# VHH binders against Isopentenyl phosphate kinase (IPK): the designs that were tried, part 20

Target 1, 332 residues: Isopentenyl phosphate kinase (IPK), of Arabidopsis thaliana (Mouse-ear cress) (q8h1f7)
Amino acid sequence: MELNISESRSRSIRCIVKLGGAAITCKNELEKIHDENLEVVACQLRQAMLEGSAPSKVIGMDWSKRPGSSEISCDVDDIGDQKSSEFSKFVVVHGAGSFGHFQASRSGVHKGGLEKPIVKAGFVATRISVTNLNLEIVRALAREGIPTIGMSPFSCGWSTSKRDVASADLATVAKTIDSGFVPVLHGDAVLDNILGCTILSGDVIIRHLADHLKPEYVVFLTDVLGVYDRPPSPSEPDAVLLKEIAVGEDGSWKVVNPLLEHTDKKVDYSVAAHDTTGGMETKISEAAMIAKLGVDVYIVKAATTHSQRALNGDLRDSVPEDWLGTIIRFSK
Key: E = the ipSAE of ESMFold2; O = the ipSAE of OpenDDE; V2 = 0.75 times the mean of E and O plus 0.25 times the DockQ between their complexes.

## First folded at step 8 (VHH; framework vhh_h_nbbcii10_fgla)

Design t4 (from s3 with S32E T34R; at its last look DockQ between E and O 0.45; V2 from the best seeds 0.00; counts 0 for: pae O 6.2 > 2)
Fold by ESMFold2, look of step 8:
Structure t4 (fold): chain B 332 residues (1-332), chain A 122 residues (1-122)
Amino acid sequence: as target 1 above (332 residues)
Amino acid sequence: QVQLVESGGGLVQPGGSLRLSCAASGFTFDYESRYALGWFRQAPGQGLEAVAAISGSGGSTYYADSVKGRFTISRDNSKNTLYLQMNSLRAEDTAVYYCAADWYEGWSYDYWGQGTLVTVSS
């Protein structure tokens, strides 16, 4: 009388994945996509969505033409003969990386004051930058045959009040998924009931989605192997990768692989909503909020064999000994 | 373009105190409370060591075991400045100290200053 895992996947949102901005853009070059990483990530997403049974021939869905180019990425006649594939239900959220953040920070969009000309111009420029990135990510996934639809929070009517989510109706996201598409959301500039405007980050979007959609798991694709016990640096030889973290009922968390002394920690939920560090504690707190919902969180370096494992959901049952990433899950 | 500039280094006797400052330009520390800031150090012939870090809001801090209880990291978002108060200095604290900031949506520090030398000796 036990439930079949395949039937569960057919009836629920399987995964929300964050394409971290540092993983898909070049860190020190403004508005430059890391094309090689994005290509690998797109391929890995296809494999995960088809549960590892992808056909060898990929028929892309981007038969549009770029302005000034005579190239079209696929032949539409090939699509017309193709039997529809059943994709596992994924939602994609991406960060902005080297797109948008200089415009937003320089103009002060995050502080509000939309009546000021510099803030209004910054709002416009920020949205141009991040929606350009969104389009290119949608193209990359579409070229892998993934039926992606870009969904900017601002255009979907999402808004905040004093930087807290005020309106973020998910009906359109749900309808998009039910229609057989993969929504691709992103960090965006939005209107704010008190400040006038602010920035709604990808992390806040993912927590909102996880809380309401209850995916089977969440994957953060990033530029490092996972969470370390101390702030990482280019040459820090002593930082230890934390492979598995258990989150308790009271919100505290403990590292269970490797076993460390003095690792019991409480999660500060209020700090994690709008705060970051380069350090372990705040990033664990962000993921622990999701894990407390009973949703596994995997943090892993993009474009590796380990990110494929995470995207596939292979970590839900057991953690392989050679795993290089961070798993955060609830432990009653 | 983002720039971080350290100051306040110099020569100090063992047991003494020193305060480092790091001024930022090209971005603001209060941008959505998203920029984690940190101090790293490098002694001659050694790799970079993380010394201390502070969250974007200032609510969370990290200290290396070697400096706990002696060093205090703080930030003043209105002045766009990060500080490191170093007390009870020892010879092994001698190093070039670097200010660093998190990449906007990254999981590591990617913006770095040029460094300021701290020498602890008689």
Scores: ipSAE 0.238, ipTM 0.623, lowest interface PAE 4.8, mean pLDDT 80
Fold by OpenDDE, look of step 8:
Structure t4 (fold): chain B 332 residues (1-332), chain A 122 residues (1-122)
Amino acid sequence: as target 1 above (332 residues)
Amino acid sequence: QVQLVESGGGLVQPGGSLRLSCAASGFTFDYESRYALGWFRQAPGQGLEAVAAISGSGGSTYYADSVKGRFTISRDNSKNTLYLQMNSLRAEDTAVYYCAADWYEGWSYDYWGQGTLVTVSS
């Protein structure tokens, strides 16, 4: 019985999407959502998830009132005997952005020490902030007709030991997906077996999910085009966008596009190797870990045509000449 | 709210030295958080240029080629202050220098100071 390879594809996770906090929140304002970007991202996700399907009426799934609004935007009566749209299997993980970071930083939650009142309070405050963001993201996607379920890692059994994932309830995530929903996870404050508590980053979550769920591809939506050879400037970056990065079996990575050999500008890889705590190198390394699993990683600016292409999985077969983003993939 | 305040700019002769400071508030420097701190500069009529950067852990540093060997980025966590030691200053180093922080994602610098003017002139 030739297990029709086509049926097996239908059961696999198509895409894990990282919604960068900087992409969906306002950078300079505490706990402010970038509504325009989030709306576009929601639309793009819907399009990507329904790729190949006939256009269907958007069934809004947020029937709750927003603070300050007296009206529910979705009309439940419009939900006729419509055939349920088949959504591709996506998982969404979002960063905290302007939510949670302030609380965590001020209290030192990431360092642990729940015995300290400030840390305990900060832990609570951080979770309040990030779960509020999560709800808003879930709502935004739900309004776009995506059947999203918020899944807070803390509440779903995620914990760490010295900041490494010690426990995660992936069964619940899987069940959610199997039921036709889109899980929406987020960076979270979690209990740590050694430290007492820490911050579980979205990136760590994605890596863990990618390892276990083995998606076809992973998309990081950010506020910048991709990964640069140096820190970019906001207006005129002297930095070069790294369009393609190859990852070897040993976890090493090499820039494939552009060919930097001809550019007098030596990509100072030395800066990349030691940045274990943050920045471009860390991001590359994290992406490289995913790529090493055989999963393509696309880092792309949110709410762009390029992000749509990435989300659609268009980059799997060919990279367009006008591609603006970073592809990180395993090189055999 | 995260605030970065630069200081230490001024007029200096070519070959001279200057030390810039960036006092950060709204977050604390530590060696465990995923963030980067950086110095940028904008010369008159030119775009913004990255000068130097340091990771949250302090283990990784970046320098523009134009300043390598002359400039040193450092931080004092106890003072929550970022520094840029500038030695052997040149006329081409004349610019407004900005302190910046990448606090959230690590993909871009999200917070910026108002800048401090450095003028290198004989």
Scores: ipSAE 0.029, ipTM 0.368, lowest interface PAE 6.2, mean pLDDT 86
ESMFold2 (binder alone), look of step 8: mean pLDDT 80; pTM 0.823

Design t5 (from s3 with S33D S108T; at its last look DockQ between E and O 0.34; V2 from the best seeds 0.00; counts 0 for: pae O 3.4 > 2)
Fold by ESMFold2, look of step 8:
Structure t5 (fold): chain B 332 residues (1-332), chain A 122 residues (1-122)
Amino acid sequence: as target 1 above (332 residues)
Amino acid sequence: QVQLVESGGGLVQPGGSLRLSCAASGFTFDYSDTYALGWFRQAPGQGLEAVAAISGSGGSTYYADSVKGRFTISRDNSKNTLYLQMNSLRAEDTAVYYCAADWYEGWTYDYWGQGTLVTVSS
């Protein structure tokens, strides 16, 4: 008989974090990491995971050598000063951005057909691309002293049927967390019971993890302050940030707080600004299913003081007047 | 890299129909089930308005109240093309229509077409 996944410790998980592809990769260059944002995000994650602790210095955990290099990013002799048991239980999921997209799209991996040589080769190349990204993210977190373990869905027993999750090894994820590590999952190429293969997105992974692990909150790190009533294009300077979206028992949702900006200029906006979400309604509806479980969802710009507050979990009790972001939460 | 190209705009009488197409290159609409794909419009002197949106899987749709029952968003993944079927057109539907996509699975639309003009006039 297979192991019963229901034995995991899902309620003890503090946070699931999405490192959005728009936040950690470069939009105008294929397969390029946004190194500066990633470094700040890694630092912010460490601070959030160590809530209330102030180490004397950051002691990295990546003392490996890159192939062909003698460089080592940290001194192993300093490791004894860190206490990995003090880390709050986080799970990280990252988007792939443009990593893997050229390979999968050109070969048709997302459509299946593994019997075709080009699809099989594309599956291999896609996984090389996304696992390279995963490794670099794991390195960045490890350099900040976070005990990270890359957990590619394909390698960890995730599979789909007609693109829906059919199997996932959540027991291994739970054991990794219970051992004091921070798992880092990502969008990946996976086997599919009907198609042969497909692409499993990071957002599907997050919804599956939230449903089964029941974290205290979920944070989406992205490249905009939050959800707006219209896309914040340069031609739309009057776009209004929607600060709070309430979710009912049936999964329906409404915007309940767009009233104040941080500056001395206070503007009460009309019902029209309150009632629209700028074409993001399909994604809000998906996040609402997480919020319906009693799990707060924060959407916030990465590498800002606002993302630090969201990662810390400080927004569950009260929202600072000057905080800029979107909260999606259950309202009884 | 990513390019979206609209077509199918033109002049039509009130009550008429048009079908807009958006062809993508460097981007595959069905690559991720969680993409947001959308049609927007901008009338002269007005701000940008979301008209309709669809998820990458096609399982979720959204329509502005002003177009519900008259417009239908759809996609043909074999042609990598997003559509907007516009029926029962009215003068107030006159606008430049834009196709847009959330390529990075983010919380805004990353890529935009150049627009196609729809004019509804007798």
Scores: ipSAE 0.650, ipTM 0.861, lowest interface PAE 1.7, mean pLDDT 83
Fold by OpenDDE, look of step 8:
Structure t5 (fold): chain B 332 residues (1-332), chain A 122 residues (1-122)
Amino acid sequence: as target 1 above (332 residues)
Amino acid sequence: QVQLVESGGGLVQPGGSLRLSCAASGFTFDYSDTYALGWFRQAPGQGLEAVAAISGSGGSTYYADSVKGRFTISRDNSKNTLYLQMNSLRAEDTAVYYCAADWYEGWTYDYWGQGTLVTVSS
């Protein structure tokens, strides 16, 4: 009896979401979660993941007490015989934000040197901080009925060599997804084969995941609308949002929306594009690497209607006129 | 508290050189390419413009076209200081120069210095 292992067509990953630290934590306050944003993001993720199959009832999956609370917010009795909702395949990666950065920076964990007591202690402290954040994010999403699993990179076999990813257990991530869960990874302190230790950023994780999992699209949720030609501030009201960036086969990229009026100065179009990125060229280049894989990258402000559109994948076919964000896309 | 403090600005003749420094406190420079340190400037009556940027690891650099070949961004991790070497200064380089850091791996610079004035005049 040849067990026809029905090739469970491993549905391709739909979306990898970066929850920027600035979007979900308070920048200027140590270890403070931006609760309002996180709640909205959780709802938006649920909506995006359940697109086309909106459950009638949210099944909360956090049955644990929160610190300072005597009550569990979810009622297990409400789950009943409800049919399991099918969630689209999402992976969530969040930044450390106000969690972990302080500890890492103070101790120099990013520089390595575990032989130093301060670095070793900082390593532990950093992980405590980021894993606390991870737990809170997992819980927030779980309360919205998303079957989230926290996956700390350190614990999941991620390591680096001279800060480059040397090892990652993607099999565990894949298995988690195949089991119907949503992995939630995060920036982490990891072991480095040469340095002893370092910080593995969420962005590096996303790039690695995107390369291997080849999602349909990647969404960066941030605290700003997108990439601007200059840093947006009250003092810079004329900052222009770059709505669309095209990436070529060679990895070069250019702003295609808005059309930057080349003033008469013979500035090579390629050079001009770089001057209008408000110093975010390196970040754009990293995103462009993902785009070069044929994966759309959406940079959008969290907890907005635009983030919902991005998460839903609405931008894949058409860009709305009222779109407020940055699309980085491969241009054939 | 995270602070960036610029220094090294002043009056210089056209063709002269200045070296700006940005001392960071409250945080240390990371070694990740996913964040950036940058120099910005604002000339009188003009908007803020990026002058130069460097990735956290130092592996990538950016220069505005207007300063390419003249300005060099660098950092000393041991001193937690960012530098902007400015050579062949021009009148149009006159501006308040700001140091900034993308600390949260975001899509904007999170921390800013108070700025240092550079005046290029004969």
Scores: ipSAE 0.424, ipTM 0.765, lowest interface PAE 1.1, mean pLDDT 88
ESMFold2 (binder alone), look of step 8: mean pLDDT 79; pTM 0.804
ESMFold2, look of step 10: ipSAE 0.559; ipTM 0.810
ESMFold2 (binder alone), look of step 10: mean pLDDT 80; pTM 0.806
OpenDDE, look of step 10: ipSAE 0.029; ipTM 0.489

Design t6 (from s4 with Y35R Y107W; at its last look DockQ between E and O 0.51; V2 from the best seeds 0.00; counts 0 for: unsure alone 64.1 < 65)
Fold by OpenDDE, look of step 8:
Structure t6 (fold): chain B 332 residues (1-332), chain A 122 residues (1-122)
Amino acid sequence: as target 1 above (332 residues)
Amino acid sequence: QVQLVESGGGLVQPGGSLRLSCAASGFTFDYESTRALGWFRQAPGQGLEAVAAISGSGGSTYYADSVKGRFTISRDNSKNTLYLQMNSLRAEDTAVYYCAADWYEGWTYDYWGQGTLVTVSS
């Protein structure tokens, strides 16, 4: 009896979401979560994942005590015989933000050398920090009824060779998704075959996941509206948001919105093609690599109406006139 | 606390050279390949302009067209210092030069120095 393992057509991943460290943590404070943003992001993710489904009661899935709290915020008795909500297939990857970076940097974990006590200690310290953040993110999403599973790359078989991904257990990620869960990965300290150890960034993880899982779209949630031609600041009111970037077959990219109007104000858009990225060329290039896969990349400020649109996938068919973010898309 | 401190600015004649330094504290430059270190400048009455950038790994560099062939960005990881070698300086290079770092793997530079003034004048 050949068990026709019905190839359960693993529904394609809808979205890979990068929760930028700057979006969900406070930049200038060690190991501080931006609670307001995280809460909004959690709600937005829930909404996006349940898009098209009837409003259902939120089933909180964090039944653990938080440090400093004597009470559990979720009531298990409320779950009852409710039908399980079908969540779209999302993967969440978050940056380390104010978690882990300081420990890693101080110890030199990114350079390798586990034989050194400071590096070894830093490795441990870094993981403690980033996994703490991961737990808090998982809990935040779980409280919003999202069935999240923390998946630390180190523990899930991720390793590098000279900082390039050498091994990743994507099967476990896939299995998790197929089981109806939302994996939550993060930047991590990992073993490196040559260096001994290094830091695996969330961006590298996302690129790897995008390449293998081929999501419909990727959303980068950040603390700024998107990619600007120059770093936006109160002192730089003239910074222009790049709303759309086209990526060619050769991996080259061009700003398509806004249109370089020769307006007398010498925003030398000619300088703009190369200079328009305000030094963020490397980041754009990374996103462009994802776009080259045929996957739309949306860079958007977290906890905004625009982030909700991006997460919902509303940008796939049309770009609203009031869109505030950056779309990076493959141009045929 | 993360800090960037620029130095090396000053008055120079056209055609002259300067080397700017940016000493970083609180973090290391070569932490992440996707990170960026950059030099920006702001001329009087002008907006902020990206001059040069280097990835965290040092594998990628960017130069503004206006400075290509004249300026070189480099770093010394042992000193945790970013440099901008400026050769063949022109009057139009006159500006306050800022060092910046993308530390949180974001889409903007997170940390900025106070700037150092470069004046190119005969």
Scores: ipSAE 0.338, ipTM 0.716, lowest interface PAE 1.5, mean pLDDT 87
Fold by ESMFold2, look of step 8:
Structure t6 (fold): chain B 332 residues (1-332), chain A 122 residues (1-122)
Amino acid sequence: as target 1 above (332 residues)
Amino acid sequence: QVQLVESGGGLVQPGGSLRLSCAASGFTFDYESTRALGWFRQAPGQGLEAVAAISGSGGSTYYADSVKGRFTISRDNSKNTLYLQMNSLRAEDTAVYYCAADWYEGWTYDYWGQGTLVTVSS
């Protein structure tokens, strides 16, 4: 007897977006949101999801009362019977940034040992911190009229084994998408089959989602323009932004486009590929596994004109001459 | 405050070996599985060169072509220490070596040690 099991299929997901912790939180202040960046990112996401059909007035979806307020935080009467906009299917994942790391590092929750009182308390405290961040991100997107739903991996039943994904069923994520919502997942404290507990990072979550949902493209919003051939700093003024990395069928990859070397209109008969990526090669290799699926990966500085281009999906068709970011894609 | 401290540098003859260590305080190297951890070097009058990198889980590594087959990056989670085993050393390996880490799921290195000098000469 064969059960009638519906297999998870690509749901025509347009984009999975990583809101990097460095892009939306402050590096030097525990549990501090970078409010200005988050507001711009939320606006850019709305524009990308609506694909040029944005109405002139944004009707927010955050009706919650604020601490210290007896009133709802937006005017619910504005929603009315207006035609609903069709949002392209995005999934959002955010990093924890400055949230949760104090609690997790002090308790050792990432190392397991859930039977120890300090670890169990740390697990609770970590999840309070990262779910507070998740709520505030959901609020920011909801204020832009995005039908956003926070979805903690722990609450979805996701777990690891020796810190590798062991169980990460997408049934709830899929139902949320099918119902017309935008899921917002995040780095979280989770149960682990071997350690008892650990930290599941946003990067691992994105890899898992991309592998199963097969989006058209993936965007990493971060605090640098992209990947450089060496770490950019005032002492490294000649650091070169790597604009394109090609991925082959065997999973190998190489840098194929350092556009900054073409300052003269003459034809260059040979273009040196940059084989060094400033020590970020382990992260590039992880992104290359996404690109091997035929899914473009864009790494770009949040809250810039370049991040808007990446979020819109414009880079799939053509790369603007003034593009500043990194594209990792399957070679064609 | 986060601090990275390298040790194990020194004078060695060509063909010799050294093992560099990087002890971390104020955070743990394996806190997140995708953390980028790396060794860099800077020869006199040259820019920084990435030598090797390893993920926080240890499941992914990278080596510069100039050191592949001769150097091995590793870590010991119980000691919160990153290592670089350097074999078959050459004069061209003479440099100050730095360990570095990203700021949690980053695309650049934010934490740096003070460096340890390696001199390869007869």
Scores: ipSAE 0.637, ipTM 0.848, lowest interface PAE 1.4, mean pLDDT 83
ESMFold2 (binder alone), look of step 8: mean pLDDT 79; pTM 0.809

## First folded at step 10 (VHH; framework vhh_h_nbbcii10_fgla)

Design u1 (from t5 with S32Q; at its last look DockQ between E and O 0.75; V2 from the best seeds 0.54)
Fold by ESMFold2, look of step 10:
Structure u1 (fold): chain B 332 residues (1-332), chain A 122 residues (1-122)
Amino acid sequence: as target 1 above (332 residues)
Amino acid sequence: QVQLVESGGGLVQPGGSLRLSCAASGFTFDYQDTYALGWFRQAPGQGLEAVAAISGSGGSTYYADSVKGRFTISRDNSKNTLYLQMNSLRAEDTAVYYCAADWYEGWTYDYWGQGTLVTVSS
């Protein structure tokens, strides 16, 4: 399919990347960013987006002052009229992680009931929390010279009906991309036609964007190497990383790397894959809907050499033997 | 403080039934529709096995082949509780059962209970 490949190299969306909440926030400390991971992820994103030689000097785009600081992070005067590097078209979506949980749990925002004063207050408080996170993500990417624009779903015309996406302003997302910016969407509180309000997760946003924008590939950055046949721990030293999952035309899927031990029958391993994917079968089935479109899905640990490979798109043509991550891919 | 607490384990004869409960504190099972919630078990001398999983919305479920048709995963959002109904129990179902949740949209289970013992013997 030469025509589709030509479009992917010209104006097509290259990658939709999820900055998983588990990867960029602290799990047991509410509203705390994992600063070290975020810094590395921002650097890796810049490298993956560049289509030419990297410039010798990167000029950050966060010129604001933070409370308690007398300095900005860059010299604005250095930008001048110099022609900028060309970036591949990326969309960033991040999870809410530890942000918004306290507010939503106390108020029941995710359950609806917007007429109740506690829910309305919780909706406001939740959005303050998640938009603070979005701002800090945008700042981290901007510091690396990525022209990022925060695009909160609530403000950008996203709404749901019984928690399913009912409306999304994809035209504004597309125009932002066409103008040379990188949109950064996130898990958010939104209005719902039936419930009044709910929480729209980053995973739902990514599936919706992939379905409509048809990126070349999708990357989920997370806090484990990938999907295992059982959750890894010191007490489970034999947990096996599932490196490749094949998705058929009917949406069924099976693990094809590794194959079931001492069995070379694909159909037997397909049954075992459902039985041995560590309880992640519901999430794998959701990712398989993206893979059915011919869009590779990579699940990989953030801030590693493997996440750089996934972000670069290196896995589309061949998978290195030392790859440590999970690929979900269409196959007949 | 986020915790999961299992209950409902015990001794039962083959062919009997038990219902396990998992009460959550510090987070809400139905917060987002795409979370994975699940039951795992570990028999003596064996590795951890996924038994059943359910999505945050409750619209998608998974069962290990060894328990299909006998076990049912469910949840009650008003009680913030995950359940595992276990029918037609067999000796090989003897294990410590754990509930677990992927609370931050991850690709593994982040929160775990302490477990509840189920013993199936005559």
Scores: ipSAE 0.614, ipTM 0.840, lowest interface PAE 1.9, mean pLDDT 83
Fold by OpenDDE, look of step 11:
Structure u1 (fold): chain B 332 residues (1-332), chain A 122 residues (1-122)
Amino acid sequence: as target 1 above (332 residues)
Amino acid sequence: QVQLVESGGGLVQPGGSLRLSCAASGFTFDYQDTYALGWFRQAPGQGLEAVAAISGSGGSTYYADSVKGRFTISRDNSKNTLYLQMNSLRAEDTAVYYCAADWYEGWTYDYWGQGTLVTVSS
C-alpha cells in the first residue's frame, strides 16, 4: 500500500530564516551563545509566525532542565485546553557560529578523511557542538511557545559528494511542517561520498530549502545591518549600507538603493557597482540565486526593529524609508 | 586565536608583479563554501576597497574592475595561505593590502591581517 502521501501542501512556506552564527553566538568565544540576541530573536520569530495576532498566552514547550538550572521554567499544569495558536510555516536554519567551527577546523573534518583518527574524532566533536547549539536554539524558541523541532541534516540522511549536496531528502522536513512544527536545521558535519566527510553550511542548506520549498521570503539575520559597500568599522565610518539589490534573469545583480551616484559621500564610485559590495560579492551571488527564484531575500541585523519587519514580511509590499538592511529581489 | 599575516609587499616598478601571501592560523581557509576570503586595500587618504574575494570552497571569485585581468586570488589549502598575484602593477595600486576572512557565515569579514604595503613607483 503505497501511502500516497498526497502532498496536499495546503499552505506554502512563508519564510525561511537563517540565524547567522554571528547573530546568535559570541564571536571569538568558544561555544558561547549570545543569549540576549537569541531571546529577542525568539520573540520576534514568535511574533512574525503569529502574524501579529494578539499575544496569546505563551505555552512554553521546554520542560527540560537547562544546564546550570535547577528548575524547569515552564509550568505544564497551566497548559489548559487552549486552542493552539496557528503558526505560519517557517523553517529556521542556523549557522554554527562559535559552535562546531573550531572543532571542525582544528580536526580538518571539512577536508574529509575519516580514516584519520583526528578527523573521525573531529567529526564527532563537531556534531556534538553543533547539535548542542541546535538544542539551545530549539529550547529558546520553544520557551517562546514556538513548536520547534531540531533537525540535524546528518540525522536526516543528508550527504554530499565533493562537498556538493548529493542527498538532501526533504520528506521529513515537509512532514514536520505539515504537522504544525517549525523545523530548526543547522550547519552540520555530514558524510561525503568521495571525501568521506565534510561540513554542510547553513547557507547551502538554505539554498536547498529555498529551491525546493519556495518560500515567500528568506531572512538572513546577522550581526551587521546588512551588506555594505565596504567593511564597516570604526575606521570606515563612511561605509554605505546597500539597501536594495536587484537581480536580473541572468542572475546578475546591481545595487539600486542607494543610487551610488547621488551619495554626496566622496565615495569614489568610479568603481563599478560590482566593486561596491565590500567583498561580499560571492555571498551576494548566492543570495541572488535565491532571489532569482522569485523569493525575496532580506539581510538584516538580528534583534532589531528592522529584523522584526523583515520577519513579518512587511518588506514585501513596501520598503520603509527608514529601512536598515539589504533587500535582494528579483527585478524583471 | 585566529590570525592572518600578510607578506610580500614592497616596492615595485610600474608594470611589475608582486605576489602577496596571507598566512592563516587558528582556522582553515577551505572550511565552508559560504565563507569568504578577501583582499582589501587602502590607499593613502582613501577608504578601504575590496580587491578580490574567494569563497571558502574556491568555487566563486570576485575581482574589482580596477584589477580584473591583472590580479588573481588563490589559495593553497595545504599551506593554509591565501595569495594575491598582482601583475601589471600601476601607480594607483599603491596601498596597504589587507587579508580578511569571514568566519561566522556573516555578511562581513571577521578577521583581518595587519596589512602589507605595496608601493608602485618608478
Scores: ipSAE 0.378, ipTM 0.737, lowest interface PAE 1.3, mean pLDDT 87
ESMFold2 (binder alone), look of step 10: mean pLDDT 80; pTM 0.809
OpenDDE, look of step 10: ipSAE 0.349; ipTM 0.719
ESMFold2, look of step 11: ipSAE 0.576; ipTM 0.815
ESMFold2 (binder alone), look of step 11: mean pLDDT 80; pTM 0.810

